VHH binders against q2ydc9. Designs and how they scored, part 1

All scores and structures are predictions.

Target 1, 344 residues: q2ydc9
Amino acid sequence: MASESAGPAELGFVEAAPSWRLRSEQFPSKVGGRPAWLSAAGLPGPPELACPLCGRPMAFLLQVYAPLPGRADAFHRCLFLFCCRTPPCCCGLRVFRNQLPRQNDFYSYEPPSEDPPSETGESVYLHLKSGAHLCRVCGCSGPKRCSRCHKAHYCSKEHQSLDWRLGHKQACAQTDNLDNIVPDHNFLFPEFEIVIETEDEIMPEVVERDDESEIIGTMGEAHEEELESMAKHESKEDRIFRKFKTKISLEPEQILRYGRGIAPLWISGENTPKEKDIPDCPCGAKRLFEFQVMPQLLNYLKADRLGRSVDWGVLAIFTCAESCKLGIGYTEEFVWKQDITDAA
Below, numbering starts at 1 at the first letter of every chain, in headers, positions and changes, except where a header shows other numbers; antibody chains aren't numbered by Kabat.
F, E and O are the ipSAE of ESMFold2-Fast, ESMFold2 and OpenDDE, as the mean of both directions, binder to target and target to binder. V2 is 0.75 times the mean of E and O plus 0.25 times the DockQ between their complexes.
[cut] stands for letters that were removed.

## First folded at step 1 (VHH)

Design g10 (framework vhh_7n9e_1)
Fold by ESMFold2-Fast, scan of step 1:
Structure g10 (fold): chain B 344 residues (1-344), chain A 125 residues (1-125)
Amino acid sequence: as target 1 above (344 residues)
Amino acid sequence: DVQLVESGGGLVQAGGSLRLSCAASGFTFSSYAMYWGRQAPGKGREWVSGINSGGGSTAYASSVKGRFTISRDNAKNTLYLQMNNLKPEDTALYYCATHRSFPTGFGEQDYMDVWGQGTQVTVSS
């Protein structure tokens, strides 16, 4: 009953932020809105961003900027999580990793300024420096072009129809700033910055050791019957959920926990992945845990959109242990969903 | 075919309680958000409450908030509405409802596009 990692996690919290701080050149971690893509080339296409269960376009959920210290090829590194918002499905999930060396075709060698730019306008840019066009609705790759104006681009017929209904029909022949000003399609999640804080910085230095198996190993025969009695008074499910509640109660607003290579924090003992359930990377390396999305995030996503059926207990993201890189493209990683149906 | 069958309605005195049930069949209940709506005599349909597919998120009309509680049992394909402190103005035919498509797909505006036959609730003063 040993835990493999007892290290502290970094905790993510949502904060309101001005739009300029959530643009790609600021290397944000963020929830909702459109993806702040890292590489301007090699974006996942519409087939890769379609729900694996229902085939409809997925919504961008969040991204985590997670560079790997000491890795020249992962000086910039970001994970992009997408979820299905289409009932009856709402179960499909996909996650992509992109990384760039410090010297690259898209960003300055020097870090961006933390000071606001001279122009802080609320413009939406729907084409990248690579020449790739983004969908007017979702901000993902948009290879489909409006047959009338030839200026609006879409990932799918679904998003083209949505945009047409909500304003593009009226604007198609007359709009002359289409790429910079986009209506609210009620498809995107609310947008927030994710701010990361270490668990050790938030919590006082405390020896937790509540679920460490070495404590059991030190008990003598004199305590064996007492240990057995205590174990019988608490089910495995109750123990797992108690640990989860304890970790959440320390910082109830946490929307994610980041810790590359640590053990995930599960809401229940039901529907947890076994080693065989986590596929190896196509490069041949094993995948390891990198971060998880906490149920608290659901409160920020459903404030104005109850009934869209997005739901989870936790989402656990597993990535290539070698963080492999073959080019500038986006590599699909693995996400596991544990539902809240057993969270008592 | 999608079927929604409501039950639990009846005649109660003001201040009383009722628990409504909705048995769902013909679709994957656990994948859909569910709703309760009502129609009072001489009025249009009114949304009362909604619950997401997993049951972790709920919403209520201002007229019923604090008095009604929506819940679901995905293992039994059943939706519930616990109604406490009933008022004469709660008199209506109560429907459970769901939606067949996502408004982001084709710009649909109404989430309650599949409705059951309803169960009558009458609150006397």
Scores: ipSAE 0.000, ipTM 0.129, lowest interface PAE 18.0, mean pLDDT 76

Design g11 (framework vhh_8fcz_2)
Fold by ESMFold2-Fast, scan of step 1:
Structure g11 (fold): chain B 344 residues (1-344), chain A 124 residues (1-124)
Amino acid sequence: as target 1 above (344 residues)
Amino acid sequence: QVQLVESGGGLVQPGGSLRLSCAASGFTFDDYAMNWVRQPPGKGLEWVSGISWNSGSITYADSVEGRFTIIRDNDKKMVYLQMTSLKTEDTAVYYCAKDFETGFGKTPYYFDYEGQGTQVTVSS
């Protein structure tokens, strides 16, 4: 498959938005809250949304709406990132891709309305068009049903117990009000829209492109000439960190950098993934870089609410190079975490 | 650079027929769905019809269903709109539109149709 052209990165920023704009029908890119699922069928189950390290339910972190040009099967395409919020762990990460053709069972062929709906209310939608039920706490697949009311659904015993303590015990006896009463469980991240801007294409004319590729080039008699470069004032590690800082300083509020097939921007030369660290897609294709989450996002999260907070320098998301459609729903992709302390 | 060149418009009487043509260049034609959209005098843009890359999926606006037929010829890189039983309400500038070319955070519903279009006038 021919790779897409590697252009400048597109930058993501957070903005407050009314809740109706963040519903699935608007195909949002967003941070926090509950996932605005794309396909109403084939959702990841509780085992796929459990932390790979501690086994407890993960919290939704963000989604990126990223259709692929020229792909009829990827007219709608979205990536969903989850992270562990359970102390002392808070380290697990998972990412899922879903895609749909323009003609599908869930959405209109025509674009969504840009006008606010007549009801802009705070209603939490916990039942999808497919008939799938969502967890009252996290909005992920909820196969467990309350044995008393048969109306509340949960992904896990942990979330059922949490909801029971915070209000469902009383609400269970009052089934008429169930869909209108969803307490704040202090589990979800604050919700924001992600808006996009293209990175400034005005490059300084100074030659700053003495990058890693030139240093790692094929060994030969040119090695003697490279000893002159080794006498440079600045170390390679200092150059990597300076490049990172320079790119951030151009737009300090960027929470995300998107560029399918480009090179990730690393905070340091330490703990970067090697080829063998990035598993191939189950379809057999290689994975390539798609987007990264910047440390600036941490400033918008109430990460300390569960004791030990989530933390990262950079999260890099890698997806199937062919953007394959192997099954009926959501395909797990790969995320790599580079911590900020790796810069030291 | 994407180029879409529309032709075949003109003046026709109510009940008449016209065939619009669109010649595409500058992109891999077989990889994209193609659409026809129109702009009546003093009104906004109105989507008319769409056809998938392999002609396996074809859709029409309710206002033209049963009267218009969209066709594509991948070998010639052409899209056609066969219009029959034309009404005065069909008077508009007609644009051929390549399906979306999006980046992150953009809607795939917007089209690149920067051609000048082809004028269809239905009157006596």
Scores: ipSAE 0.101, ipTM 0.470, lowest interface PAE 4.1, mean pLDDT 79

Design g12 (framework vhh_rezetamig_d1)
Fold by ESMFold2-Fast, scan of step 1:
Structure g12 (fold): chain B 344 residues (1-344), chain A 125 residues (1-125)
Amino acid sequence: as target 1 above (344 residues)
Amino acid sequence: QLQLQESGPGLVKPSETLSLTCTVSGGSISSGDYYWGWIRQPPGKGLEWIGHIYYSGSTYYNPSLENRVTISVDTSKNQFSLKLSSVTAADTAVYYCARGSKYTGFGELSPFDYRGQGTLVTVSS
């Protein structure tokens, strides 16, 4: 556990939002839908967005807008998390970091307007300012185009076949409105804004012990029989879960905890990463904890349409300690899944 | 030996509050190792998690239902209860009470170790 953590976490909560607020130019933190890409160039390709376990296209899970103060190259900075939504698998995970200086080719130097634009409809924008085309199903990079209309683009044969079956076959003969109206493919997660609040402002100050000897020492003159009973009936595992439960119970709707460089909050002592399990960044820097996804998010991810849901105890995201700038592209970072039910 | 039994009215009028109780026998709800909750299955649809509670009173609710749902425990009677306010025809379902362990995920249905036999609640005028 990192006893040298830098302070309180910021907590993420889910809220309904109009679609225009979740577009790239608003720099959203959000769950579900299609990614609101930051850089319009250098997007991860289909191979990088395929599940490492089953090879099928992954679904966008969430993004967190997390600029670094004082860093000119990270004035805009966003992390994008993807997961496998294929029912036999549902275990693959990938996370990408993208960052831009304030002056860039895609966004105004001035902050975005908080007033709604004249166009606030539910239109899907599948062409980026870089000229990149997005998959009509998932909104990820779509280098494959429909051979007939040349208007629809796809990341994979799977998504091309899915879209064809659900409406593109009919729409392929029509060149008008093709980019504006897209059917529900039953592939994307429900879409919500993530609203961030500091833990200091919403939770009371708490003091908690993870060390058994420290806990026993604070009991003072408690009876030896009671101390011995506690020691026998409360394992290290029980203390870890109690700590987790306590921090969650004060704000049970939290779907995310953000704190670059703090210690992660684990649901159990099992399947936690050791230093060797966290690879260094290709730039040579170590990775540090940045944020974690809480199990509460699962309640917002409606999986009844697929008959089986994704599952996790905690997803912990680790990023380059230097937040290195490797061009304008998306850099893959590291995600660790703490899975409570991993028994064979 | 562990048994969970749902009880409550099988018919509730629209706009009223649906109230169900789960009686636990063969096990204690005062254990810190377990949580206790409610799930439902509307006719022709899949299972939906409603919420769960720990013996300490800490609650976790399905966000789609959180404004209408309250779950409480009565450790003296070894029971826990569900109240769902402002019901509509969409709340017609078979309701199950269930036990989960600290090693199960929140909001997952497959991790529940034990489940009651279910009780049908019809919302009709």
Scores: ipSAE 0.000, ipTM 0.117, lowest interface PAE 20.5, mean pLDDT 76

Design g13 (framework vhh_podentamig1)
Fold by ESMFold2-Fast, scan of step 1:
Structure g13 (fold): chain B 344 residues (1-344), chain A 122 residues (1-122)
Amino acid sequence: as target 1 above (344 residues)
Amino acid sequence: EVQLVESGGGLVQPGRSLTLSCAASGFTFSSYAYGWYRQAPGKQRELVAAITSGSTLYADSVKGRFTISRDNAKNSIYLQMNSLRPEDTALYYCAAKTYWFGESRTDNYDYWGQGTQVTVSS
């Protein structure tokens, strides 16, 4: 549950990566592009990936590969975060969990090779082993089919119309190369690998050594008393923000903090969730914190498109404490958005 | 080693234009928010303009005259200064931070350049 301390965490950083490294078989953690789906069956449908506020298709934001040691049913486990990027809204968020045992219908029992495959082709594959078809624009479930070629698939009429205007009209008769000739629809976020590293143990030691009595100058105790007086009048908000800034400044490029069951690191004391704000899992278990997305990620998303864009202080992801497997598909979990607030 | 290097300052007459450039190295350029600050003799540093991935911010004294921009491919940020006035005379600093909180305080930035002098006089 919630604790007062952020505890030890794993930090996520973005790196450019070749396309083969971001395929499902590599079990990636990644930002942007199309989802690297884990199970090829039971994908969220278009209604589950529509923005709850405006009804438009959501964009894939990121995924985190987060297996649970000691859980046979969660040998492979991944969390998928989606956000609305439609300019009138840009507020909707959804997160899904999928997990598989080591022995499954989709992946080898042995770990994937760390060496590049013999062919590292850049082709976009829009068919899964389950026979499911993926949307040509977003890579999510695509039950709608082009009436002309019957080979292009879409999640929505919106994405079908977008693809038609930007390339499919010309490519419709050229079905031999349809899967590998995909235009830039200006819908997907830029794609990066997320590399996870353990938070440096030196960080807690540096924070523990910091104290308000550390003074450099000739003013002596009079100066120290002034600093102590200032510290006594520090608001709770100032303390929370200072703690946040301190934790971030030691690894400023962190876009994600992962720690199942630790306390989230908040940017402010405002708009933090209470226990009652976090719904229980449909299985009956409580949800616990799993990871958070830092505002640093916004710098990578090219979110400066004209009009409203996605924005946040922190996104905190909460998942079923039991990591339940109610079915073979993707289970919706809970995301809480804490916005960046201006100083009062 | 994180470095910010400013260039483009100089002596100009009132009403003229200058473009300041800031070259960044030693870190992932696109992961940072950037700001231009200035300090006139005997005054504290003040925010002139800031740029993130999603927005720009300008001081009231420069709105409509100055434009901040970024070029991620060149690891550079620019400040286009039009209709310069004698009161724009200052040492201009490029600053970088990992998080933008909408504040104009100088302690909000993690890295600073050495500054480039802009003098507006006739």
Scores: ipSAE 0.000, ipTM 0.211, lowest interface PAE 11.9, mean pLDDT 76

Design g14 (framework vhh_8k46_1)
Fold by ESMFold2-Fast, scan of step 1:
Structure g14 (fold): chain B 344 residues (1-344), chain A 125 residues (1-125)
Amino acid sequence: as target 1 above (344 residues)
Amino acid sequence: AVQLQASGGGFVQPGGSLRLSCAASGFTFSSYAMGWFRQAPGKEREFVSAISSSGGSTYYADSVKGRFTISRDNSKNTVYLQMNSLRAEDTATYYCAKDRSLWFGEPTSHEYDYWGQGTQVTVSS
């Protein structure tokens, strides 16, 4: 066997999209906003969506729609990434996988319409087909109920208090259309569609040979002084960073790289995971690399805070090698963070 | 052609504030780190601050840390330097510069390939 079935990497880019295209029925890959949940049942609860470091509710970062061809149980399959936005922490990360067969209780057997539906408004639907209620702030599971109106639901006291001061206090007894009128809480990230494109097959082969002449030949747009610098003998760490920089320079707007079972692209040789650092799936299978989030995504999240470093450089997501189905609902997978400061 | 247009300089009293802007064109702005440097008369150009291509990672010279803040707006192709608690020692011509890389390394002028024309900042009573 000359090669495994791992193809070239797919690159993700952000684009503005109308809200209706980012609804669950469209099976989106997206950044920010509220999660477009796949299964309407078995959602992660507030404990599973709390930051593992500070215990506060996490913000939805992105989801990737990544079905597995030939797998009847993974006809629809989606990965959901969450991060902590609480300023003293901002370090917690969790990722969940959900998958459904084509015949399921939530979606049509036929593909979704590519035409706009009759209702295209910015209405927020906080009640799922399963009867589950979603938090009015974050769109995650909301078991806490407003004691006055009994119509608004929340994942946490923090989100209940946030919504109360930003408008619910005044609307509580007077608004019958709570699900369609939600204020901006300044908690959610800006919302974008993720569009996927295949990376050039020739480029990965040339770079991976680690040949100085080939790497130089690959960087057609590189400045003369940069090419001269690269021609010097370099450390292993310098080569890792150069490989990363070269891959980014070809498509600088890439916010993710997808390639189930390929090797991750690291910023440096430091703080890369060893096999022992990647937990096995609870089903007993090993985990393998599925996708990584590139630092370019931070430009779109409005995550800038004056005098503050980024919380990550690269986020690498590892999933069950067998993409197992452990009962109903969402399975927690593994995320490894390599910080940008690790590259200094 | 790469162009960097620095603006926002002026006269300010000690303890005052100024916001410098640098409008960039002729390259993919979001792909490169940006820096601010300053030069007082008769002195070498010195590093002030740097910001990565992603906008999250920043670096500051010890002399300005806690007083100056670098930021960028990739939708506007602009890098900013917010200068607070200004001192007489901050008097200089301020230059914005494009890094050769998406990451800032050791912050020396030799790592930057394009420079703006500069904007004068004078801090005096």
Scores: ipSAE 0.000, ipTM 0.176, lowest interface PAE 17.3, mean pLDDT 77

Design g2 (framework vhh_7b18_3; at its last look DockQ between E and O 0.64; V2 from the best seeds 0.00; counts 0 for: pae O 3.0 > 2)
Fold by ESMFold2-Fast, scan of step 1:
Structure g2 (fold): chain B 344 residues (1-344), chain A 124 residues (1-124)
Amino acid sequence: as target 1 above (344 residues)
Amino acid sequence: QVQLVETGGGLVQPGGSLRLSCAASGFTFSSYAMGWARQVPGKGLEWVSYIYSGGSTEYQDSVKGRFTISRDNAKSTVYLQMNSLKPEDTAVYYCARDFSRGFGTTSDYAFDYWGQGTQVTVSS
């Protein structure tokens, strides 16, 4: 069966989940915490995970598990979104795609167990099957090693210094407890599973006619002159925002919308990308829309406790139309940020 | 171990009805989309109906309005209610689990686990 690019969207919602369900072998879609990396090899390095605007390490925002059923090389496929959380910047964004065939060096050919493992404790996995070490703060590639204990690894001097002040100085003298007790660095976002629901193709609302005179007629019994005056001043921005609100109103808790190859849902007509603003994949293919992050997600990130925090209207993620597999590594894709703009 | 067991097939006259059942075990049934496919003699395998974990449904055009797919998560069972059966509906019907739990699977069906099939014969 061929995929239908113009079909209804899939919606993502956050839900609390035990930590074992959000581990890499469960192939999760999730918000916050540390990345549940797909390939254990070819991880993006510290330069690739540095904010393009301020150079500081970015925080993991979310991942979307989105395999392509017709593609053997994309049996497992995941998108990883990162954002800058360092004031005063808080503007940088990067997204990476990784995919694996069913037979690979990291995961069982058989489906993952849906039963809890025997030990469901608060284990933090900081060493991958490939031998790669993960940063003790953020869970990204950690090539820098503590010179004293040789056990703690870091992506950057910034995270090494943060961990040292918040616990590693004490823990460095206690190698037995180093791996088990990781302090809260106040760097990671709160962690949630993303659960999927299909947007209902049959909307309960009657197809709204694009006839402004009918709006006046539908609102009958009111003064015609007042209703005509209101309708005359309806801008394109008002219509775009109303379309956005209508799509949100049936499922207000949606934190993302997924639809590979569909049109994005914009919060306004301003600051939308033109074709030239979306770079082609290095493989030569065009990029197409895959998913967008909704403003509702901001309510779950507890970002307002910091003096300045991340903010957006919509984040739109565009990926290689061919979902190319160039080597074993993580391929950088494209993200466009649309901020909330004043209507008019 | 994942197991799907179909029941309810049989011989029925044109215009009659049958209800197929598929009992699932070995996985968290409520978390997976399920489907029905059929193999018609002389034709290939044809997708018939699909039900998402949330309960939304899709149908092949030739069965739309006549067949209804449903699920009972408490019983880990998916059903196919077949009404107004035609001789052309004669086939082996298979229950299948969509292995892919991720985004993008609702428009494409990637079935990894199949039942053994149940024969439906529509004849006078």
Scores: ipSAE 0.401, ipTM 0.744, lowest interface PAE 1.2, mean pLDDT 80
Fold by OpenDDE, look of step 2:
Order: structure tokens, then sequence, then C-alpha cells
Structure g2 (fold): chain B 344 residues (1-344), chain A 124 residues (1-124)
């Protein structure tokens, strides 16, 4: 099976964008805020979006819009990554995939307008066209509702309590003026658009060793031997890290590397997944690498360094090789977290 | 209405050059990635080159080093400079607009609008 020369990776960068560009209708790749859900039906529920470790609601981290070629059923395709922000845990990660054909019940067949909508109001859409209610805090499925106003929805008691403390208590009593202004609960990550660039393959200058000429062994051999000897003393770990640094140095602000089926760029040789560590899709297909989140994203998330905060070396996302549609809803995929080993 | 109109095709000798142009209208050109694809009669459509809205470019391996895609947002035009043309490059070339603006869009299936195409023939 000819190793299909893994095409160049696509790199993601964060940019500020107006809120309307980050809405579902625009099919955004984005960081932070609330999820721009693709399908309005079959959203993951509170149990699915709870941290597998501590059981607390996870925060939306990012979504990647990544259609598949030749797949009519995946004309629209998006991956949603969530992480736990609850100290001391901050370790839970979950990723979900959703896809739609071009013709669907939620979006126009035609591409969205690039013009800003006339209604400049930062209205947080807390209602899906399907009639599903979203949590005021996190923008995820909100099956719970305020017992007083019955208008505010929540994914959990935690988020209900949070919203209550931060302003809903006052707003709830004023039923007519429920200022559609959702307070900043300090739960959501800062919101950015992810813009895409292609990684320039620095073609290794194939030093065509022209075999011919008798390179007279004089003075340059010592430096090459020293470089080779230094290279020989480079641990595998050092090599991996060097490669990582070299790639990052070319585009230091990259927060995401995308390449379906390519090899991930690891920060260390430690805690790298083997094939056996990546669970197969429930459909029976293998999961393949699709994209990774870089540590640079942490700089944009303003995660307070003071406590056990969200931290990673690399997050590698693996998705079903067949991009199967398991039912009507969002399909959970697999995320591998590689931590930065403090070189002692 | 979205319109894409290709020009610049023709007959050229092996080793020759052509510059294709695609004039776009009916949408905010600067916000969309654009691409070129080609089709040989009796064969499937294959992507040739892709240019992101930000200006980054991608190429099919068979055309790397020979073809250059560029865009002029002020003119709403995408170009394909084709150098060192080979007989294997003979095809109808199509300009296309990317719908998704997402990752992994270097595929003909990610494009939503196509021009009528322009014939490129490389023959001695």
Amino acid sequence: as target 1 above (344 residues)
Amino acid sequence: QVQLVETGGGLVQPGGSLRLSCAASGFTFSSYAMGWARQVPGKGLEWVSYIYSGGSTEYQDSVKGRFTISRDNAKSTVYLQMNSLKPEDTAVYYCARDFSRGFGTTSDYAFDYWGQGTQVTVSS
C-alpha cells in the first residue's frame, strides 16, 4: 500500500472576528465562546458533555469545519472539542463529529452571505430551529429551565446557579425586560476565528550527493564528524523535540495542524499513542489522525496560571476513517492528550 | 448570481506557458477560497491548485513547481500561471469557488460553483 505522500498540513491561526461570522450559518472554524452547532438536531446532551473524570460541565474549546471530498453526506462536516475547566480536574476532553449533506433542513443550499446581517445586535441565539433550548452559560443543550421565568435554560444545576448569581436573579423578576444580554460567566473561553493557511513544505534540499569527486578529506571532516558525533549523542527525544521546535518556528502562532491521515507532530517521544491506544470507531472502522491542537492556543485562552488550569503539549484528534454516520446525532471521536513533560 | 468565467486556454507546445484567468462575480470574492480543477475527457475531475482567501496556496503534486495560482481581489479574479506544460496537462480547466472555507478543502468536491471551463491543449 503506497504510503500516499501525506500532503502538507493545513495550519490554523486565531483572529478576531465579528460575532456574526462565528455563527452556525457561516460554518465557522472557531475557538471559544459557545459552539456553533452544525445540526440543530441530535445535540449531545449534558451527560455527553460532562467531564468523564469529574462529571462537571465541560467548556467548548474549538470547532473545526472540515468537509470531506467525495462525500455527499459530509458536505458539511464539523468537529467539536470540549475540555474541562473545573479545578482541580481540568483534564477531561471530548470531541464530537457532525456532518450534513448540502441539502438539509437547517441551512440554505446556497453559501451564506458574507455581508453582515442588518441586525448588529450581539444576540446570543439560545434557541435552535429544532426547538431545542441551549444553556445560557455554555450554549450546549439545556434541558433544565428556570423555575421562575421558564425562559432561561441550562445544561446543569451548576450553570443555573452560576447564571443566577451573575445576574439572572435580577433579570428573572423583570420578565418583560429579560435583557437578552447574557452576562460573562467567566466560563467561556475567549472567542476567535480560526483562519487556515497551508504549511509551506520546505523541501529538504536533496543534497544531491553527486558521488563523483574525491572530496579531499581535509579540514571540513572534523566539523562534520563533530556534528555527526553531536548528532549521535542526540537522544531520540531530543530529535523529536527539535523537529517540533523547527516546525513551530516557521509559524510560531499556529494553534492547529490539520491533515487527515498524516502523522501528528509530537512534542516528545513520551506518551505518544500506539495504534492499539486509539480505539476503533463503533462502526468497525479505524480512527485516523485528523488534526491536532498546539500548545500555542493556551496563550490565547488566558487560562489563569495560578491553579491547575487547562494544559497540554498536544491534543491529537482521531476520527473515523469512514466518517460514518452513527444515527442522527453527534458522533463522539477520540482525543489523545500529550502532556509536556517538565524536563527535569 | 455567482458567475465564474475562465479565459486564457488554448493550444501550446510542450514546454510552453499559458495563463488562465477566472473572473468572478456575484459574491464577495475576497472572502472565498478559489481553485482550479481540470478534467480530461472520459476521466474524473481533479483539483490542480487552491488558493485560500488569505492567499496561501496549494498544488497537486503533478503541477508543483510548474503552476502558480494567484488572485487579485480588487479585480475579483483568480489566475493560474502554467509553465513547462506537458501533454499530460491537456484538459478542460475549470475555475471553482470553495463553499466551505474549512480545512481539507483541496478537493473538487468542496467547491460549489464552477465556470464553463477553458480548453488547454498541449501538443507538439
Scores: ipSAE 0.033, ipTM 0.446, lowest interface PAE 3.0, mean pLDDT 85
Fold by ESMFold2, look of step 2:
Structure g2 (fold): chain B 344 residues (1-344), chain A 124 residues (1-124)
Amino acid sequence: as target 1 above (344 residues)
Amino acid sequence: QVQLVETGGGLVQPGGSLRLSCAASGFTFSSYAMGWARQVPGKGLEWVSYIYSGGSTEYQDSVKGRFTISRDNAKSTVYLQMNSLKPEDTAVYYCARDFSRGFGTTSDYAFDYWGQGTQVTVSS
């Protein structure tokens, strides 16, 4: 690890972006669409991207570009979060880490181009330079091939059938433009860039006053929770939720909070992990908190299009403290789902 | 080719002010975070200030409240306004571009391109 101390949180916000900005060679942080895979080799296969609860293919939710400066083996580093959006489940989650040195077989050593491509940038790219084929529906590894045209690839029979019904049946014999003819399967989440701001340490509502005044104006974000409880009988849960609301008040539209090793910001005291609930990395290292997904992201997902939809209070991602490399490709990490308790 | 050119350095008395400018070319300036770093005599290179592409700023503790980083995207220029200068601020100041737009870069900036530097000397 490069640093033993955690800085302030970095906040993520969604913004619209042109598709070329969200390609792998731009190293994006993004929500929705298809994954912008980092390593083009060693992708998670269909078993790794099946929902752990219901077994159906998961949808890509977001990726976070999070290099470790000062680590040669993690000059590029990305985390990929997937969720089940298929009713009645909508609950399964999986997260993967991948990292590369600056000198690698996939990307230029030089920084990414600042200029939009001069070619048509709206084509869907489903064949990686490593030779890996991507599923036309979800953009994940697609080892299954259409037996009729031998050019369309899928992660599963479910996605093959979906694509067949929605247009591939008609397009199958006309193979020259398959990548340009991919219908909306109503499976992918809407696509956005995630932009970053550092959290402000000073709350705008704190005000300095003359000392001879009886006015108490010393509120800061570092106050002990004892000062938050002015009324008798306020529960610990109510204090935690109020702290959550106060902490986000400067930037209420944040969809992500990032900081390796910082404390998570929970929405309630319930449904939080204990140390035993966070598995060690297979390399033997502990996992530490890296980022959380905020409930505000749900407003951008159009998840209610399917009736039952994805939902969470907070998603907390924990990763290997060593940011180790196991095997050739993507390493599964740990995600904790904090659900909101609706009891009176 | 990326080029960064610093100007505005010089000699100043303690308590004085200087404004550094960094003219950038060869890249889409508005899409990148930028920063200032300094090489203090007898010490290594240390970061000073950082400005995100969206305009938010960050400062080393020793310069908070005295230094202000800003940017003008139309002129492709980064500025560092340095007020209440102290002898400890004597250094060569470098303008730098952030290579990555990723998370975790604010405390361990991965500057990939640097200017030639401009000398700032604070002495009586």
Scores: ipSAE 0.305, ipTM 0.693, lowest interface PAE 1.8, mean pLDDT 80
ESMFold2 (binder alone), look of step 2: mean pLDDT 81; pTM 0.813

